VHH binders against o75319. Designs and how they scored, part 11

Target 1, 181 residues: o75319
Amino acid sequence: GNHIPERWKDYLPVGQRMPGTRFIAFKVPLQKSFEKKLAPEECFSPLDLFNKIREQNEELGLIIDLTYTQRYYKPEDLPETVPYLKIFTVGHQVPDDETIFKFKHAVNGFLKENKDNDKLIGVHCTHGLNRTGYLICRYLIDVEGVRPDDAIELFNRCRGHCLERQNYIEDLQNGPIRKNW
Short names: E, the ipSAE of ESMFold2; O, the ipSAE of OpenDDE; V2, 0.75 times the mean of E and O plus 0.25 times the DockQ between their complexes.

## First folded at step 1 (VHH)

Design nb12 (framework vhh_h_nbbcii10_fgla; at its last look DockQ between E and O 0.32; V2 from the best seeds 0.00; counts 0 for: pae O 7.7 > 2, unsure alone 58.8 < 65)
Fold by ESMFold2, look of step 5:
Structure nb12 (fold): chain B 181 residues (1-181), chain A 126 residues (1-126)
Amino acid sequence: as target 1 above (181 residues)
Amino acid sequence: QVQLVESGGGLVQPGGSLRLSCAASGFTFSEYDTYALGWFRQAPGQGLEAVAAISGSGDYTYYADSVKGRFTISRDNSKNTLYLQMNSLRAEDTAVYYCAAYPDEDSLYSGGYDYWGQGTLVTVSS
């Protein structure tokens, strides 16, 4: 299984830091075994991820991986100084409260332990867009009190692509009030 | 063409068990690093609910809180079949159950595929 995820080539590899937050979003990096199917300009490996972050004068302090699989890259392909967390997220529906809680807990823990630096939380799913955008926006809305439309606009601008999945957008805009504990 | 066909539904008394099967054609589960698989259900007049899912690698499973401890998702890549073992069934489990396959959750808009079966009815009633 070295098949390139559908539409993966259509998305920018890495977004920009979201101002006023500690978040940066990106699509899933692909380990070297995928590169035989990619033109050089299409490659985006774990090493490429860290190089692109460095080019932005940023540093990752945590990676949250929302994908269903380990086939894209292995956690051991990351630098030893970057914690890695996988949060299994069911596709095609709004993430459940347990998933949202795991995400909030991880972000809050990172912010407490990293209050004296400016390292970023990198979040990705396969394309770094729908599941990634939902959970980042959910955090900003529920924990930081950001207005839904402002959170979505900020994510879209910094990711470089708009959220596409309407049920996620509708839940962010009009969904139930959620607890943070 | 890609097809998912559910079977194993029917009428069962509360506390009983059923095993649902989902046979796939037009793609193979043995390429697990491409497809995640899941079971969804819909009671009449209600929204669609995710019941269980299993990652492409098989290393991760999800269960809705309402079914944890009672339902078990599994896949047999050699038979190209997804299963849902349903134990300790309750009246509120009555629904049409669908299996689904996703090539990757975020690829829905490139002309790629979200594949759904036609559903199998499970009725839990005494």
Scores: ipSAE 0.058, ipTM 0.463, lowest interface PAE 6.6, mean pLDDT 84
Fold by ESMFold2-Fast, scan of step 1:
Structure nb12 (fold): chain B 181 residues (1-181), chain A 126 residues (1-126)
Amino acid sequence: as target 1 above (181 residues)
Amino acid sequence: QVQLVESGGGLVQPGGSLRLSCAASGFTFSEYDTYALGWFRQAPGQGLEAVAAISGSGDYTYYADSVKGRFTISRDNSKNTLYLQMNSLRAEDTAVYYCAAYPDEDSLYSGGYDYWGQGTLVTVSS
């Protein structure tokens, strides 16, 4: 439908850049048609996303959209200069290995192509928290060798909200490392 | 407002097939097109397990590793109906199967999806 996602208003629109990484997390931007259901101060359109990132003196080089729908906004709503990648990821369940490997491949490709700049990888699901936090932390643990608790704490602090899904947290802390490179 | 009604469950022998249906009501055509739809199951004494999901466009599907290659999810938006074709059934597929409409939000107050059907029992035994 054209309803505002449950609890979407409860979350900060955009987190802070995660120090030592190229990641920034945010909640899903909502296209103009949703603004009829929002107060002006609650609006968070694709344009609002880029304005908020610019206000932090950061620049997006890639958006990875983890939602399992295309109803919230269209790639055409984004500046043509910023690549957009859709990785359909079902919520509530831990992302499968195929999804994890697609995410890792996209991040590695971006980093290889962007060695000479400081542009960020923007990652979002609906709330920019559970699927987003899981995949970012999974990347840091599996690829960069970060300790699980450190990855989770870094994400929570920079996002401004703690990962909520216990199954996601347990998989990050105690689950197997997914090696595919 | 949103209602989901599952059907097609029953008793089947190992190696057999069943086709589950989920009829949705309370949706307009455009609203139905925007929802992802999925199947969950719960075996006795166990938690809910995601089985399969299909995007609003029907172009993207997900399958749990336990059912991949055996189950096929499909949707008919003109009939507001979701299907799960289950082939090569095994004893471990025995469960109550639930249809869910997924508005792509991680609700802390739901069982995994915000819209749940009544469930349909599938028993795989001799």
Scores: ipSAE 0.039, ipTM 0.451, lowest interface PAE 5.6, mean pLDDT 84
Fold by OpenDDE, second read of step 2:
Structure nb12 (fold): chain B 181 residues (1-181), chain A 126 residues (1-126)
Amino acid sequence: as target 1 above (181 residues)
Amino acid sequence: QVQLVESGGGLVQPGGSLRLSCAASGFTFSEYDTYALGWFRQAPGQGLEAVAAISGSGDYTYYADSVKGRFTISRDNSKNTLYLQMNSLRAEDTAVYYCAAYPDEDSLYSGGYDYWGQGTLVTVSS
């Protein structure tokens, strides 16, 4: 189906690069079939994503898709030059260790392979906020040693929206460090 | 009015099997493909635990580590019913099991977006 996700329109399409990192968060782009249900100014397609990234003088080097579906857009809608990684992540729940590990592994692999450039890791879920924010923050905390509150603040500021789900916030602030390997 | 009604709970011996059903009314699975359907459980003295979930499209499933390989979530759109096949039941599976429909999205939702059943008791005991 082509139902617009609830409250999808309420969130900024694309955040800003997180200073000191290669991360940028955005809400899920919607393929063309969704456009008929949107005002022109509300449309946010895969193409629009790349345009907005370019407007920020940035370049995507990887897209990590955390949505719990494949109905929003197709990987084929993305440039072939940008690898696409799906990490199926259930909403509302704190990601399990396997999901966290997959995310960390993907990020670390990207950074290892892209030391010679400044391409970004684009991460999105439906709204590009809670699941996205959690995993990015979890990485910063567990791998980069960033203080939880600093990670959260940084993400919120750059995304333009604050993490909402208390279970995510609580886990980031007070939960255990997850293994990196 | 949206209603979710669980059934199929009962007393079963360890190693046994049960199949839970969740009949939905006022809520059509096929029309709410942006929703996830899930089973949750609450054991005595414990918090609510996610057991299994299925995407709105029906293409993806999630299982808690504790039930992987033993439980299977499925749905029948024609019957507007969600199922949980529980095999190799253990004492620790004893709980009230709840069916829920919730947006498969990221943001917070008001009570109007989430639907829960009354639950069905599953008791695994010798």
Scores: ipSAE 0.263, ipTM 0.662, lowest interface PAE 2.1, mean pLDDT 91
ESMFold2 (binder alone), look of step 5: mean pLDDT 77; pTM 0.783
OpenDDE, look of step 5: ipSAE 0.016; ipTM 0.374

Design nb13 (framework vhh_h_nbbcii10_fgla)
Fold by ESMFold2-Fast, scan of step 1:
Structure nb13 (fold): chain B 181 residues (1-181), chain A 125 residues (1-125)
Amino acid sequence: as target 1 above (181 residues)
Amino acid sequence: QVQLVESGGGLVQPGGSLRLSCAASGFTFSEYDTYALGWFRQAPGQGLEAVAAISGSGDYTYYADSVKGRFTISRDNSKNTLYLQMNSLRAEDTAVYYCAKDSEYYDTSGYFDYWGQGTLVTVSS
């Protein structure tokens, strides 16, 4: 269907770069066909995403799309110069180890290829909150050795919204380190 | 006009097998369909649980830990049908099973595209 995702309007379109990292989180951009259901100030297209990133004096080098659908926008709606990676991740459940490994591999590969620039890894799910926040925090905890509470606080502050799913928060705080990167 | 209709449920003994089907009408499961499809269940007195999901291409699948290794999701674009093969069934698998197209349940709470009546699976002797 061509309906606006539940609560999508409740979230800020784009967070701020997470200091000390290459991550920036945002909610899913919606292609032009969705704009008939949105007020002008509510629109957040792929073009709007890049405009908002530029307004922060940042540049995207990779988009990781964690949604389990392809209906919101097409990779073709993005600039040809920005790589797009789809990692199909269902909501509600903590991402499995295979999904965590794919995310870590993609991030590590980007960082190796982009050593000589400051381009960002843009990560989104539908709201840019639970799956997005989980995988970014999991990376910071497992790969960069950040304390779980510090990773969560950093994400919450920079995204402008707090992680909502208790099972995700519990796994980040008390779950095992995933060493399958 | 667009509809998903579940079938194949019934009474089965523990350790048994069932194959659920979800027939789609009003749209097609072609290679150009990017709609994710999935199976959800609701046990008596419980909330909805995602069971399995398959991407539009069919190349990516998800399974809940409770069913991983026992259930297999597949799609047949020529028959416009989604399947769930359920093996080694257990009493805790007793539930009404629903299929959904491009469901917000993958992303958000409680919304289904083309919600059907579901198909009841009862696992008992």
Scores: ipSAE 0.098, ipTM 0.483, lowest interface PAE 5.0, mean pLDDT 85
Fold by OpenDDE, second read of step 2:
Structure nb13 (fold): chain B 181 residues (1-181), chain A 125 residues (1-125)
Amino acid sequence: as target 1 above (181 residues)
Amino acid sequence: QVQLVESGGGLVQPGGSLRLSCAASGFTFSEYDTYALGWFRQAPGQGLEAVAAISGSGDYTYYADSVKGRFTISRDNSKNTLYLQMNSLRAEDTAVYYCAKDSEYYDTSGYFDYWGQGTLVTVSS
């Protein structure tokens, strides 16, 4: 149904572009049917997402949805010009190698096809924090060679919230590098 | 009217195995796939925790870290029944186990709409 995700209201709707990257993280936008359960200022729809991105003088080129459901919004709620990719990602657990690979592959594909622009890769899970942060950081660490602590700090600063899950943090800091192919 | 009825609980020794069943009525597993089924448990004095979940299509599964590798969630569409195979049981697995149905795909931050009455699993030497 139209249950508001737990603690969804507690998180900033949209982060900032991560300097030196094409990533921006945000919490899951909610389709119109959820608005009746929200105060006007709490509403964050797909339309609101794009408005907020524009306010930052940015443009989305891809949305990666990591939520483990399809109930929050429909791809049809997005502009046709922005591709939508669903990667079902279980919460609380460190994403498996397949999930990590899917994410990396999607990002690399986007970057390859969008060398001529500066469009952003928008990534979200429910809160746009833990799963989102892990996979973005995992990419930065594994693919771009960023130090784990630097990646985490960068994400936290730009998202406006810190990664919360210790297992995610630990895996990023001390876990093995995942293959990129 | 959706109804879920758990069975299969009982007393088992540590290291033993048990298979729980959840007979579902009021809806058909194969009718659609935009839903989720799950197992939850509540130990004495503790809160409700998610154990495992499976999407309507069966393509996606979730396991709590505490049961991963030991428990398997499955379903039989012909019987409209959800299962939880529990192997290598531990004392800390002692709890009342509930099956539940979500009208949408499962999300750990979401809610399940329908619940069974629960079945008690006791792991003790």
Scores: ipSAE 0.012, ipTM 0.332, lowest interface PAE 9.0, mean pLDDT 91

Design nb14 (framework vhh_h_nbbcii10_fgla)
Fold by ESMFold2-Fast, scan of step 1:
Structure nb14 (fold): chain B 181 residues (1-181), chain A 127 residues (1-127)
Amino acid sequence: as target 1 above (181 residues)
Amino acid sequence: QVQLVESGGGLVQPGGSLRLSCAASGFTFSEYDTYALGWFRQAPGQGLEAVAAISGSGDYTYYADSVKGRFTISRDNSKNTLYLQMNSLRAEDTAVYYCAAHGYDDEYLRASEYDYWGQGTLVTVSS
């Protein structure tokens, strides 16, 4: 089915680069088959994503897709020059340690291989908010030593929307640091 | 206190029909228009399986492949009630049916997306 995800229209398509990091967050792009239910100004295809990133004078070097579905767009809808990584992440529940460490491993690998450029890591779930914000903030807290409240504020400001899931916020503020597993 | 109460379950012959209802209290469907409502089932000796979901706006419905074309999910905001119309029932539809509420995100056929659950109602399709 080509049904638009609930609340998807409520969110800005793309946030801004998070200063001091290589992260940029956005909502899921929708392939052309979804456009029958969208006004032209509501469309946000994979092509639209790259156009909006260029408009900010940024360049994507990796896309991490956290959705638990493959229905929204295909990897082949993306430019061949941009690596795509799928990490199936269930919504609502705080991501498990395995998912957290897959995310950290991918980010660390990208940063090591991209020391000589300023390309961004694009991260999205369906809304580019809860799973996306959680994993980005978890990385900043656990790996870069950022204070939880500072990480959350930075994400919220740059995404243009605040993290909504209280269990995610609570885990970031009060949960254990996942350094060794 | 959020509570969901299912009704309408029972014994039916193969090929028959049943309509399940789920009465919600402690919240109104229109207050949580961003959250989905759904139906899940568990057959004897099996795990929890998604059946159908309806978006918070009511504009979108989702069905498991096993029930597409036979079941219809609907909601009546004036009665604060979720429905599942089950037609062309098969022996394999025998299960306890659960109402779920407060589904957040696009994966509405995932049990983990839902915060609130009813007690379940048994549907037996005679064999």
Scores: ipSAE 0.016, ipTM 0.256, lowest interface PAE 5.6, mean pLDDT 87

Design nb15 (framework vhh_h_nbbcii10_fgla)
Fold by OpenDDE, second read of step 2:
Structure nb15 (fold): chain B 181 residues (1-181), chain A 127 residues (1-127)
Amino acid sequence: as target 1 above (181 residues)
Amino acid sequence: QVQLVESGGGLVQPGGSLRLSCAASGFTFSEYDTYALGWFRQAPGQGLEAVAAISGSGDYTYYADSVKGRFTISRDNSKNTLYLQMNSLRAEDTAVYYCAASPYEDTDYFGSAFDYWGQGTLVTVSS
């Protein structure tokens, strides 16, 4: 089935680049088969994603997909020039150390290989908010040394929506630093 | 109407094994694969904890850190039954274990967001 994710329509399709970082968050794009259930103005496809990124005068260099499914779109729907990484991430609970490490490793690898450009790391879950926000903030906190509240504020502002899950927020603010290697 | 019925709970010594079953009715595993199934547990005086989950396709699984390497979630489509193999059980595994189902395999919600729940089965690990 091509069920539209719950509350998916309520979130802005694409956020803005987080100043001082290479991150941009967005909600999951939906492949063409979902369009039957959406008004034209509600549609947000992989193609739409790239168009919106271009409108911001940005370019995606990597997409990290945190959704816990593969039914929303296919990697083949993306340009071949943009690497796609899937990290299956369960919602509503703090990601485990392995998930966090995978995310950090991917980001660090990208940054190492893309020092000569300003391409963005696009991160999304279903809504591009809670799982996405947590992992981005976790990276900023653990790797970049950003204050938790600053990281959260920055993400919220740039995404256009605030992290909603208290357990995520609490873990970011008061939880332990996770291993970076 | 979707119904989930757990079984297999009981008393076991530390280091022992149990296999929990969850018989599902009201939907068919083989005909509907865009769902998620999961096991949750609640220890006395504690909140609900996600233990393990599996996608409708069976391709993707989740385990809590506390049970990784010890527990295995699986399903049998022919029996429309979800399983939790629990090995190397510990005292801290003592809890009521619940089976749950979500109509969406992309579980933004692990816990209260699951739409269907069983009545639970008690697992007691004690020497």
Scores: ipSAE 0.016, ipTM 0.393, lowest interface PAE 5.6, mean pLDDT 90
Fold by ESMFold2-Fast, scan of step 1:
Structure nb15 (fold): chain B 181 residues (1-181), chain A 127 residues (1-127)
Amino acid sequence: as target 1 above (181 residues)
Amino acid sequence: QVQLVESGGGLVQPGGSLRLSCAASGFTFSEYDTYALGWFRQAPGQGLEAVAAISGSGDYTYYADSVKGRFTISRDNSKNTLYLQMNSLRAEDTAVYYCAASPYEDTDYFGSAFDYWGQGTLVTVSS
């Protein structure tokens, strides 16, 4: 049910924009029904997300939700002006090629449609770390030609937490480049 | 290679107590690898029912309304073992009890996304 995700409180709500990109990563916002289990300073609602982005002088143009659930918040809790995309990603396992291709297509489409602005692509899973960091780094490596260790370092620094899953790190460093073939 | 093995089931009189154990092999109980551990049961002629669940850290526990105040879930990560202490047992608690584990961060504790399951242990509550 309405339980706070494991270790969710251990992570910073929102990272910083990754310089040279349109990406910003954050942990999952939790809707109003979760607030009874949180101290005021622990709350991170969809409204709190947009307030924290604004405090950084940034603006979201797309949210990509990688969680394998719809229980944390509803798309209706977001401003109607911000597109929301759900890509169900189970976690623990390295995302499959279909998931990677869906993510790349969404990012490429956003960038093409937003040439005339500087709006960000917000990406989150539960902690905004492993699934989120993997897919952002995979995009940077495969599409932008960034060296794997540089992509990982950039993500870790901007998120404020290091990728934890060794299988994800190993795949980024030594796995095959996933081309859209 | 991943296995969960239940033990501690048996026959008990109404009002009695039993402690179930679930030993895991092939993976470790940690808050980083096991996000939910739980007990489920299936009574004769009934579907599978969630009984109790505990988070990977052990900080959060959840119980079905039918067992709240009577059952206690706990874990010992050093022994890779999950426990269910069952008190004030009733005839309607008669069931095969299964332990289950989920490695997925988004698993609802009473949801169906548990990938690892034991073979079950029978608990019979009768006079």
Scores: ipSAE 0.297, ipTM 0.600, lowest interface PAE 2.2, mean pLDDT 89

Design nb16 (framework vhh_h_nbbcii10_fgla)
Fold by ESMFold2-Fast, scan of step 1:
Structure nb16 (fold): chain B 181 residues (1-181), chain A 126 residues (1-126)
Amino acid sequence: as target 1 above (181 residues)
Amino acid sequence: QVQLVESGGGLVQPGGSLRLSCAASGFTFSEYDTYALGWFRQAPGQGLEAVAAISGSGDYTYYADSVKGRFTISRDNSKNTLYLQMNSLRAEDTAVYYCAADTGYESDYWSQYDYWGQGTLVTVSS
């Protein structure tokens, strides 16, 4: 079935751009088949995502989907002008080094190709919080040299929700920098 | 009636290879019926670990760092069967291996996949 993800309604659909970066985080958009289970004000389709980004005077140039499933929406539900990248990540677990490397590679590639514009990298998991926050913060720490607590505070403020999983927070604060992959 | 049945486990020496199969019945591997398929394992005295996953389209795959380059996940839609090709096996690969399917129920975590097989034992030992 087309069940709404647990606690999905508890989270804001879209955060704010993280200042000094090209990142914006959001919860998973749900395709039209889920709308029968949602009040109109609760709907957050792929179209709604792009409308909310535009309302912030921003533009998406890449979507990175970190969910462990494809049931919530399909790439063809997105505008053809916006690239889509799927990186399967298991919830509850800190992403492995290869996943971290793939994320960093995608971000670096986007930034090189988009030096002459201000388009954003949209990142989401189911809630746009734990896996999403981990990988964005990991990038800022490992690649940009941001202090772990500063990266976490920036993400939490801009997402409008704090990272919830202690293992993710602990790895960011005390774990090794992933430079060898 | 939905079932996943694993086969292909057994005893193998370090450096050897095994191919696990997961035969599905009661649903199809079409991207309309299946959103994701995966392999998970549980070593003696350890928790359940995600090993590999493949999307319903077949275009996206995941591998745990511990198996990357050694294991390959694949599927045959005509046989409705998921495979895990395991090469260069190590003692630490000893575990019960489970296949699982996400057919559209609320599932974004490996522990919440809709359907699970009963497992097949792989022992890597001399």
Scores: ipSAE 0.014, ipTM 0.369, lowest interface PAE 7.2, mean pLDDT 87

Design nb2 (framework vhh_h_nbbcii10_fgla)
Fold by ESMFold2-Fast, scan of step 1:
Structure nb2 (fold): chain B 181 residues (1-181), chain A 126 residues (1-126)
Amino acid sequence: as target 1 above (181 residues)
Amino acid sequence: QVQLVESGGGLVQPGGSLRLSCAASGFTFSEYDTYALGWFRQAPGQGLEAVAAISGSGDYTYYADSVKGRFTISRDNSKNTLYLQMNSLRAEDTAVYYCAAGYEDDSYLTSRYDYWGQGTLVTVSS
């Protein structure tokens, strides 16, 4: 459909790079067909995304799209030079082990192939907050050995919004480390 | 496992009222729920049409032009239940009414709902 996702306007378009990592989080870009429902200052197209990343003196090397739909934009709306990976995740529930494994595999593969550059992994769901923050934090905890509270604080600070889903926060703080690689 | 069960349908006279309920299990309603909820109907010999929808936050509602001003959608997170209050019922409201739930990504304004009830019949006849 052509309707703006609920609460999408409430969130900053793009966060800051998470220091010490290759991650940057943002809300879903909306293709040009959505702009009739947006004021000029509210627009955040795929082109706007890349302009904002460049304004931070950063460069994207991979986009991981965690939304459960393909209606917001098409991979073809992105520069051909930037790989796009879709991992369908449903909201509300903590992502299952298979989803966590897919995310970890994609991140590890990117880092292995991009040792000689400083390109970022861009991660988004609809708001760039709950599913996005969960999977980034889960990676930092499980793979990089970051303390859960430190991972959450780093994500919240750099995204400019705090993780909202209590079940996601609870799983990050007290849940098991996922060893399914 | 997600399950939706409708109730409250029946026979009513034109101008009458009914309240439909949809009890959800396998997931929880909350202020930050990602589930959009809606009511759809299918009249005899017709296709499925959207009647009303409510966003995950409950802050946004949609109504089809044919029911606007007569029907009210609401949700009760404490009871994990979706409602449709139907007032000033007309013969053309006769249909099987389905409740549906979809993740917020799939929008309350689209037909892409992942979970559906079995339907409850509403007959408006004199």
Scores: ipSAE 0.016, ipTM 0.283, lowest interface PAE 5.9, mean pLDDT 86

Design nb3 (framework vhh_h_nbbcii10_fgla)
Fold by ESMFold2-Fast, scan of step 1:
Structure nb3 (fold): chain B 181 residues (1-181), chain A 127 residues (1-127)
Amino acid sequence: as target 1 above (181 residues)
Amino acid sequence: QVQLVESGGGLVQPGGSLRLSCAASGFTFSEYDTYALGWFRQAPGQGLEAVAAISGSGDYTYYADSVKGRFTISRDNSKNTLYLQMNSLRAEDTAVYYCAAELYGDSDYTPAEYDYWGQGTLVTVSS
């Protein structure tokens, strides 16, 4: 089955670019087979994702998919010009150090290869909120030296929804810096 | 050892009611250790069909069109138990009912997304 993810309709499809960064967050796009279960105004396909980002006068250079499933859409549903990276990340739990390290390395690699353009790193989990917000904020704190509360506020404002999971918030505010290098 | 054990199945007359329970052991329905939980059914010779699902928070539920308005899914975290209240039962509801838990928090309510399954409990709706 093509069942809509729980609470998926409750969230804005795409946030805004996070100023001072290359990040933009969104909820998981759903391939065309899900559309029969959605009103027209609720649809958010891979095509809809790119249209909404274009409407903001932005361009994606990388998509990082943090879901633990491949059910929602296929990489082949994306333009071939946009790289796709899958990092399987279990929901509900704070991502482990290996997952955090993979995310940081992917972001750093993208930035090195894209220093001459302004393309964005699109990050999503199922809702584009908890796993997505955690990893983006973790990167800003650990690599960019942003204060935890500032990183969280920036993400919440730009995503249009606040991080919900208290364990994620507490780890960002009070947890150790994860050292990759 | 993670285990889900269904109970409450049996023979019931059309139009009757039945309540299924699913007792979980080896993990807890606490706020921090919650899984997505669901009920699936399989009639003899048919595939698995999603019946109902409830989120880890309990805030969101899914129901198959065939059971909407008749079945209610609920959970009791203090008892580590999932329930399915079945009302206005029809002959077409006859099936083995399975309790399932989704470990990865990324379920779209399909059988393939669930990691732990009970042994099933038979519900027969017949006169």
Scores: ipSAE 0.015, ipTM 0.247, lowest interface PAE 6.6, mean pLDDT 85

